# Designs tried in a protein design chat: VH-VL binders against o27280. Part 497

Target 1, 266 residues: o27280
Amino acid sequence: MDSMNVPEVLEIKRIVEESESVKTFIFSWDFRREVRPGQFVMVWDFRDEKPMSVSLIDPVRSEIGISIRRVGEFTDRVHGLSEGDLLGIRGPYGRGFELMGRDILLVGGGIGMAPLAALADEATARGMRVDALVAARTADELLFLDRLEAAGVNISTCTDDGSCGFKGFAHERLLTLEENHDMAAVCGPEPMMFQVMRILDERDVPAQLSLERYMKCAVGICGQCCLDDTGFRVCAEGPVFWSQELSRVREFGRYRRDPAGRRVPW
Short names: E, the ipSAE of ESMFold2; O, the ipSAE of OpenDDE; V2, 0.75 times the mean of E and O plus 0.25 times the DockQ between their complexes.

## First folded at step 22 (VH-VL)

Design Ci10 (framework fv_marstacimab; at its last look DockQ between E and O 0.94; V2 from the best seeds 0.85)
Fold by OpenDDE, look of step 22:
Structure Ci10 (fold): chain C 266 residues (1-266), chain A 118 residues (1-118), chain B 112 residues (1-112)
Amino acid sequence: as target 1 above (266 residues)
Amino acid sequence: EVQLLESGGGLVQPGGSLRLSCAASGFTFRDYAMSWVRQAPGKGLEWVSAITGRGGVTYYADSVKGRFTISRDNSKNTLYLQMNSLRAEDTAVYYCARKSNYGAFDYWGQGTMVTVSS
Amino acid sequence: QSVLTQPPSVSGAPGQRVTISCTGSSSNIGWGYSVHWYQQLPGTAPKLLIYYNTNRPSGVPDRFSGSKSGTSASLAITGLQAEDEADYYCQSYDYSLSTFKVFGGGTKLTVL
């Protein structure tokens, strides 16, 4: 049995309040265990377990960060924790992002910026030009702006209510951008990703997109995160997919399956 | 004013090579993906190849893969198409076209004629 | 056969309304990809006529209009004029093709 499938009890080193609803929990990490942007870990609060994207990868400080949005009972409990408290972490799992070209466009919505922030750090460290379209419902929900700016990322913001940046949706803002990129990475609400992907395809920009599905085992066994028609397991073959792969997934942008396996529309 | 001007076309024997150029002006060249589109005499339009603005990614139609190479020199505002192992069916007017942010080919050159014949 | 199907030819008298259809499938137009239209006058390079389904570039008269529904798109020309005689191509994208880009077979419009 692979040791990476056993939860490690880790102490929360520090907590960064990203927004009213999002906190980043930072842990010490042994980087003999490789972790890539776009991969996820299973977070265990000793009652329940949920998949969370890695939002910070810092080999210098030997730390990783996990950004968690407060959305339910599990995350409510986690958000109640303090520095020094313990969490179980197992992983990392899944396929992360690949980088190619000289410049990259990041398109993120809400908590979807979490894995993209980690990717931004890697891309900038490699000397790539990074443009980021950061979208949220309101200005106060925009994530990682200061961090991205500090990394040298060129940021464009988009808010549904127009409280910051472009008023509208990410795909609408994208259509107004004239600059082309060598590749794109996308993460956020699936309807957003679906729209963005089509635009990027039409602009000859190869794109990777990170999907969110109910994941139970994280190791490709239970099938709870299996995508219709393709048999893709989000936890094993994903969560990062190329646009060409997602084009084969009929449910993409249309519906997902809940924990009971029922189709739930977006 | 956006301008695209193709050159390099001509008559070549089967198996021969030819290099097309497209000189661009009137816009920030590096910001736009560029494509080659060809049209055989009396036929419709066929996409041939594309390259991203910064030149990091290239695309090819199956009909030209392994034979054609698209490239660009952004310092010279020039798009290129190296065509090797040319075939009779490659005979066409070759257009360079700019890809807009809406995914359409919003500007086209006047084209350069390539004739592959024995 | 083109992935996007156009009628080979259409005709109309001056002042009339003509429509050119572009029939696709669930892997292109029906999947949500945009449709663009190009006009090619005899002996000239193609010109963008309609972009992103319904939009007219600057300089294109409002008598040209585009629409998209389901798996098909349509170009409508009202008040047909002699100078409208040309070949018209629809263009979209198809995820089932490695190249994505697809052109219709073209439609020759004759003004009677």
Scores: ipSAE 0.834, ipTM 0.915, lowest interface PAE 0.7, mean pLDDT 95
Fold by ESMFold2, look of step 22:
Structure Ci10 (fold): chain C 266 residues (1-266), chain A 118 residues (1-118), chain B 112 residues (1-112)
Amino acid sequence: as target 1 above (266 residues)
Amino acid sequence: EVQLLESGGGLVQPGGSLRLSCAASGFTFRDYAMSWVRQAPGKGLEWVSAITGRGGVTYYADSVKGRFTISRDNSKNTLYLQMNSLRAEDTAVYYCARKSNYGAFDYWGQGTMVTVSS
Amino acid sequence: QSVLTQPPSVSGAPGQRVTISCTGSSSNIGWGYSVHWYQQLPGTAPKLLIYYNTNRPSGVPDRFSGSKSGTSASLAITGLQAEDEADYYCQSYDYSLSTFKVFGGGTKLTVL
């Protein structure tokens, strides 16, 4: 175990309200600790610690942003904080997205757009063409649309209820999009990612997908984030995997694990 | 209307080389992944190679990897297959095929014949 | 050998219904990959006949239909006509293959 991986206590520099349920918390960051899109940090509120994806990487302003959806007690407490309040941050951890080729398709569901927004910034800075399929249950839950548009990203939207853009699931919208890409990056609900991965396989588009699993140590020692069929540790070998790495995993898209390691259906 | 026209086939000795071309028209070429699919005389269809729409990623069947190179020139709406170290088993009609958003080969050329023999 | 198994041949009289099977496994059709069908008339290039399991491209008669269940797919042809005499191929994807892409071995349909 590496005891030097304790949380650093940082001041919340700025809070951006992305939606009614999602806030981005911005911190000063020393970029000698390099951060890649798709990596995560452990956020400590002095009572509990949870993994969160980095959504903003800004070396010019020496800032990172972490987007958090309010879904339970931990995230409720964090959403109650103000600028100037303190949080513990340790990391970054995990394998981030790798960019290749001259264009990329982003497919994000809900809060899954957070790491993809960071990736979009890097891709556009490299001169890549970026298309994004942004999915949510309702229009009010579509994230980062203004930020993506300002960066020059071509956006397609879909909502389960049809309140904005295509009515239906992300994979259904994807089937109506004719344009092929050199690569894709996918993050969102695991059932969505499974369906999208299959379509991208069929379209000859290599895909990277970001998985979420229960984490405790974040450095690959405790085994709480392992995938059943491969022994991959999400915190060490992931959270970003290539589609070919995931195509042989029995649990992907079929079930999840609770903190006790018990299988539960999606 | 979508059209695909292959050319460059012919008779070649084992160990020789050929370059196939496929001229595309009637659609935005750079938006579609393209493939080569071949069919030996009297045999079934065999996928050979694919390339993404913007050309950043290529794929090859194991039987041709290291010998064949797929490429595209989007300014000329043309797909290519450079075939080196040809073998008798490469004898086939070679089709240029477009990949649809549904994962099907929705348009095919009429094919060009490659014969590898002494 | 192809991981998608088709009968080598099938026959029927004009007006009859025939069915061509495409038998796969859990790593291809059973994984959820789509199935496509191609018709190849004698001396011609393949033509897309059915895509994404059940859909017909414009210009394909409605007497052609596709279905998929479990690890297998089927092409049905009703009202069989002489011009339906052709080779038929199913096509899908298989994550266990290094190249993913796979055609069935083909089925020769003879109209008696």
Scores: ipSAE 0.799, ipTM 0.920, lowest interface PAE 0.9, mean pLDDT 89
ESMFold2 (binder alone), look of step 22: mean pLDDT 92; pTM 0.939

Design Ci11 (framework fv_marstacimab; at its last fold request DockQ between E and O 0.94; V2 from the best seeds 0.89)
Fold by OpenDDE, fold request of step 23:
Structure Ci11 (fold): chain C 266 residues (1-266), chain A 118 residues (1-118), chain B 112 residues (1-112)
Amino acid sequence: as target 1 above (266 residues)
Amino acid sequence: EVQLLESGGGLVQPGGSLRLSCAASGFTFRDYAMSWVRQAPGKGLEWVSAITGRGGVTYYADSVKGRFTISRDNSKNTLYLQMNSLRAEDTAVYYCARKSNYGAFDYWGQGTMVTVSS
Amino acid sequence: QSVLTQPPSVSGAPGQRVTISCTGSSSNIGWGYSVHWYQQLPGTAPKLLIYYNTNRPSGVPDRFSGSKSGTSASLAITGLQAEDEADYYCQSYDYSLSTYKVFGGGTKLTVL
């Protein structure tokens, strides 16, 4: 039995309030178990279990961070926890981001910035130039700006209401940026990612995108996160995909499957 | 004003080699992906190769893969195309082209003629 | 053979309106990739005429217009002039190709 498939009960060491709706929970981590940006863990509150992206990887402090947005019953319970409380964590799972080239563009929307923040740290540590386009509905929902700035990331912001940075959507802001990059990593609302992906394709920028789907087992067995036509399992073949892979995914940017397996629009 | 100036074209025998250069001016060279596009006599446009602004990623058409190498020197604002194992079908005018932020080739050089003939 | 299909030739008299079609598929234009148009005068390098479906670069007259619908794009030229005689190429991207980039076969426009 692989130890990574058994939830380890961990104490919340620290909680960082990123925004009104997002908290980062910090845990001690044994780095003999490798974790990569873009991978996810299953968080268990002893009632339910949900996949969450790793947003912080700190080998120096032997810590990982999991950023969670308050969006439902499970996350409501988790957001009610305090430092010293316990959570079950198993993983990490999935395919993470692969870095290449000399510079990278990060395009993130909302909580999608979570895995990208971790990637930013790794890229910076490797001596890469990191540019980040951080998008949110409002200024108050922009995530990790201070952290990214401290890491030496060049930040451009975009908000739907124009309360901070460019007024509009991420793909619109991207079109205004002339600088070309060796690669890009994208994570956020799927319609955003779809738009951004096409722009990057047209710019000869290799892009990796992190998908979010309903997941149960996280080990590629239950099929709940299976993508139409391709049979890709987000938990196994993803959640990080190359743009070329996603171009074959019919549902990408168009619809998703709900827990009952029904097609629902984004 | 944006300018692209190709050089290095000429007559070569099959199996020979040429190195094309494209001198860029009037813009921040490193900020733009660059491409080579060729046009055989009396034929249409064919994309050949591309390189990202920082030069970390390169692309090649299947027809030239393994034979051509695209590179750039951002300190010299110059794009290169090393062409080895040239074939008759490589005969064409080779254009240097800048990729805009909208994905279009917004500026082209005048082209340099490459003739591969025995 | 071209992923993007253009008519080999079109013609018109001065002052007339002509259109050049660029027919793609669900993996390129239909996927939502942008379409660009280039004008190539005889003996010269291509010049960007329309970018990102409908936009004109500086210096391009407004009598040139681009449109995109479904899996096809179109270049329209109104008030046709003698100097418009040239080859016109559409260009887009296709995810079914490893390199994405694709040009149409080109259209020779003759001004009668």
Scores: ipSAE 0.941, ipTM 0.971, lowest interface PAE 0.4, mean pLDDT 96
Fold by ESMFold2, fold request of step 23:
Structure Ci11 (fold): chain C 266 residues (1-266), chain A 118 residues (1-118), chain B 112 residues (1-112)
Amino acid sequence: as target 1 above (266 residues)
Amino acid sequence: EVQLLESGGGLVQPGGSLRLSCAASGFTFRDYAMSWVRQAPGKGLEWVSAITGRGGVTYYADSVKGRFTISRDNSKNTLYLQMNSLRAEDTAVYYCARKSNYGAFDYWGQGTMVTVSS
Amino acid sequence: QSVLTQPPSVSGAPGQRVTISCTGSSSNIGWGYSVHWYQQLPGTAPKLLIYYNTNRPSGVPDRFSGSKSGTSASLAITGLQAEDEADYYCQSYDYSLSTYKVFGGGTKLTVL
């Protein structure tokens, strides 16, 4: 019997409002269950269960943080909770990011910055140089800027509407940045990740990218998180993949699947 | 003015070794991935090896893997290619080339000739 | 030998238009990788001529142009001049190769 497959009921210790639409929920965590940046947990509100990325990993205070964007009924209910309220958490699951080399480029779009913020903390603690390209539709949706600056991260920003930093898409901003890196980590809208991956391949920068797919079991049994062409299960072999693994996946950046398994455009 | 200057070529016996150098100037060397590209007499361009700007990752063509080692010293603005176990088919002009942010080789040195002959 | 196929030679008279093709596949140009072009004058190092499919570096005249469509790319030279006599290489990336950087085989342009 494996207790990791059953949600543990945990008290919300603190809530941080990251933006109008994003909150970070902080829980006490026993780090005998190790957590790596890029892994996810299943969050259960006693009615429904959704995968969420870990954005804060703090072994010193024995805390984890989970950043959640309000996008529907489940996340609306969770955003209505207060400190002291309960949530079920099972995990962590999945393959996280691996750090190597002397420097790293982070490229995050919207809530995709959440797992990258956790990675930035680990990279800076290891003495790596960290650059981040933080992207959003508008200035008000740029996440974790103060936290990244406090960690010593060198930040470039871009917004679709130009309200902060470079006006345009993340990959367009990336083409104007001349510095080469030993590695990159990418998380955000999949069309953005495809374009960023192409540029990084051409620059000789090995990249890891974090995918989102529909999940139910989170342990690789139900097949709901499978990728076309490879049979990779995002919850087991991912959610973090190397760029060379994703180059073999026809659907990456081209289309996605809804919970019923139908192909839909991004 | 970006400048790349190769040196260290020459005549060597099969099985021998050479070390090529590429002195870089006119740009921030550590910000750019660098490559070696070679051209056998009368033949086309063949990519040989690459290294990231900070030197953490290296790449090699299958034809040279295990025999050649690319490295860089960013404090001296110098790229190196250590070539061991040389073969006749390694005979070529070796170019040092800079990789741009668009993935093109935007600056090339004039090349240094390596001849591997009994 | 190269996954990017170029004609071995092309020729044209002064003032004419010539094109040089670079034919790839779904794992390189067709996947979305960019195409670059280099000019190599006799006895000299290659020089970047076109980058990122269509862009000209400073100092390259606008009679040189690049394009990409589907799995192929093309270099066009209008108003052909004697000084254009050179070897031309396309270059891109192919994720199916372990050494994924790839040059085309080269095209010798002869000005008649």
Scores: ipSAE 0.813, ipTM 0.926, lowest interface PAE 0.8, mean pLDDT 90
ESMFold2, look of step 22: ipSAE 0.804; ipTM 0.923
ESMFold2 (binder alone), look of step 22: mean pLDDT 91; pTM 0.932
OpenDDE, look of step 22: ipSAE 0.868; ipTM 0.931
ESMFold2, fold request of step 23: ipSAE 0.804, 0.800; ipTM 0.922, 0.920
ESMFold2 (binder alone), fold request of step 23: mean pLDDT 92, 92, 92; pTM 0.935, 0.931, 0.933
OpenDDE, fold request of step 23: ipSAE 0.907, 0.903; ipTM 0.946, 0.942

Design Ci12 (framework fv_marstacimab; at its last look DockQ between E and O 0.92; V2 from the best seeds 0.84)
Fold by ESMFold2, look of step 22:
Structure Ci12 (fold): chain C 266 residues (1-266), chain A 118 residues (1-118), chain B 112 residues (1-112)
Amino acid sequence: as target 1 above (266 residues)
Amino acid sequence: EVQLLESGGGLVQPGGSLRLSCAASGFTFRDYAMSWVRQAPGKGLEWVSAITGRGGVTYYADSVKGRFTISRDNSKNTLYLQMNSLRAEDTAVYYCARKSNFGAFDYWGQGTMVTVSS
Amino acid sequence: QSVLTQPPSVSGAPGQRVTISCTGSSSNIGWGYSVHWYQQLPGTAPKLLIYYNTNRPSGVPDRFSGSKSGTSASLAITGLQAEDEADYYCQSYDYSLSSFKVFGGGTKLTVL
């Protein structure tokens, strides 16, 4: 196993409060270890290790950012840290997003906007037109709006409760957007991604979708991140998949698996 | 007022080539994916090819892959279908169709006839 | 030949109700892909009649209606009129096909 597979202990350089439940932790990074939008890292707090998507890739400042939503014991502990505190980082791992064409639609739900924010920066730097549909349960959970606006991204919003933008689900808002795109990138709750994928298929828009699955090794040897019908390992062949790859997967959008491998509803 | 007008059809020998054009007006052409759909005499509808609004991605039915090329010139609001190595089974009326945000073909041209016969 | 099966013909008298079925499978309509319907009057191009399962474009009378359930869809025409005599096609998507797109084989509606 080489140095990318052993956690490197890094200081938290800066913490950005994205919302009441989401923080971005920024680290100095040597870009000889290349990072692409959609790849993930394993974050180690000296007790436990969890996969997290990279939300900021800044080679000019030699920085990466990792956005973490507080959802349990591990993320509670990490949210309690301060600038100057230490975290272990190993990676990056996985297949990132590929950009093509002259314009892109981003569809993000909740924390799923994190890897898409990194992709938006790369797309705008290449001169692509970027539209983003940003979804959340409520207005206070819409992420990265100011950052996307500053980058020149055209933003549409939706919230389940109607507190900001369109009242309803992302796929319902998407049906009101007429512009066709050369590609789309989608990340968020799997039921949202399933509905959005079908609409994009019908529009002739090739889509890449980022999946989450349970992970232990992150290098493809333990099999814990496998998808049912394909044998795809999310950490090795994903986490980003083309819609054509996912259309053949029975479990996508239908159920998930707990750490014991049992089927449970989304 | 959306208008689609096909041209370039005609009689061609097997193995020959034709280039179809579709002039679009009444909408922002570059915002819409476009398709060619064909209909052989007395037969049903068959989707042939599609291209994204900005032209970055193209799609083809298996029956035409490697022989047909879809393209568009957004500065001229024109869709094209270059048809090479034509076969008798390519004989059909070819329609230019616009793809809506709901995934339907919401506007169609009146079609141009292509006949491949020796 | 098509993965979407329509009856080859249906008929009805003026004023009657007629339905046209579109039977698919788990890889198309059953996967949740939308269904669209087109009307093709004799000697003319197809025209969008119903989109996204149930919606009518402007200018389509409300006596045309669409529905979708399970792996199948249906087009209903009430108050049948002579000018309804046409070919009708359903259209959807099938993830098992390399290019996704699929039309039904078509149904000729004859008004008696």
Scores: ipSAE 0.769, ipTM 0.910, lowest interface PAE 1.1, mean pLDDT 89
Fold by OpenDDE, look of step 22:
Structure Ci12 (fold): chain C 266 residues (1-266), chain A 118 residues (1-118), chain B 112 residues (1-112)
Amino acid sequence: as target 1 above (266 residues)
Amino acid sequence: EVQLLESGGGLVQPGGSLRLSCAASGFTFRDYAMSWVRQAPGKGLEWVSAITGRGGVTYYADSVKGRFTISRDNSKNTLYLQMNSLRAEDTAVYYCARKSNFGAFDYWGQGTMVTVSS
Amino acid sequence: QSVLTQPPSVSGAPGQRVTISCTGSSSNIGWGYSVHWYQQLPGTAPKLLIYYNTNRPSGVPDRFSGSKSGTSASLAITGLQAEDEADYYCQSYDYSLSSFKVFGGGTKLTVL
């Protein structure tokens, strides 16, 4: 158990360029250590450590994939790595997605599609019908389309600028969809998730949502990822939450805590 | 044209059972969540139960949990409500209603009257 | 007591403007859930009148309008007509309740 908290130095087997700003890093994985879609790992570049969602779970190849968006110094360094280079990986941590019903709707925004892509693979493998609403600011930021299509996922796209699919936001596109699903999984910008959740609630679609917060320890002891009022730790009780749980979280869709613990608006 | 037609209502003694049906037409039935909403005589509307389009998830009001079972047969375009252990307070007109993509009940049946009395 | 509070009755003369309030809380309307309105004519099933706060289904006259602000919603009827005499219900959702779906107590509109 304690070994899970020690980073394992793993070699990057492959790098998949998903977009201009997103790369998927593939690692060998011992599947005696269970990993579920929606869980995250701590990625260590021997200087800093950041939580990253698992975007690929391949028991056949004994591999996992971690998709990382280039957004700052840490990710800049990681994006500079090549196949054969080393990274420290510890985990997995957190609560992953649960699957229920016969069909599922995935709603993802930007890099939020990462954990959903892994979930899509599991759902399709179980024989579920999977519909995915993939959202991004522009067409070139849409992620995993080919992968999802290959898995048998029915894809609907939306972009802020209308460069691909529906012009508008995910929740706006969702409102145009008439079909109801047995459940939904949602991940992306929190304002998007908030809007999407409300719509799904009102449609009687149970939804799970993956939150993003500043996580330092990943093991529920530092409190940096605690959610106001509830005391939920995103790294321990999450990052995947049911909509009923998030409805009790006052800050959801409104603000988050920065590394200093200050409230910052979305 | 969307149509919902309830049936199965009637008089039943306390503790008895009744099964309501709602025949749907004019739309792709499996794509829509359905609900039962009831209205006691001279009273307001009360949500009773809901079921997702594919029937994988069901919901119940606390007042009917453990006693009522909602189900659907999408091959027959029919919604059901099995009501067991009926009580006097269950006396009401029962409506089947379709849930729209905007979350509103956009179509309602004419309702079927259920009377629970000794 | 209904989670959404409506006046039990309102009245107006033909041609007048009437409003029906729907008062909720931070766990329903105030949380951001949408409000819908239903018209129930005497002896008939409810009919969707306003959906998603402000939208009218096809066939609903533009003299009916919905609004939402804060923890409350309102249905306005302009140019009141005799056929508008009915019960009106607001409906929303409340995460604090297991039933989740909530109706107002209803408002009886009388046209004088």
Scores: ipSAE 0.874, ipTM 0.936, lowest interface PAE 0.6, mean pLDDT 95
ESMFold2 (binder alone), look of step 22: mean pLDDT 92; pTM 0.938

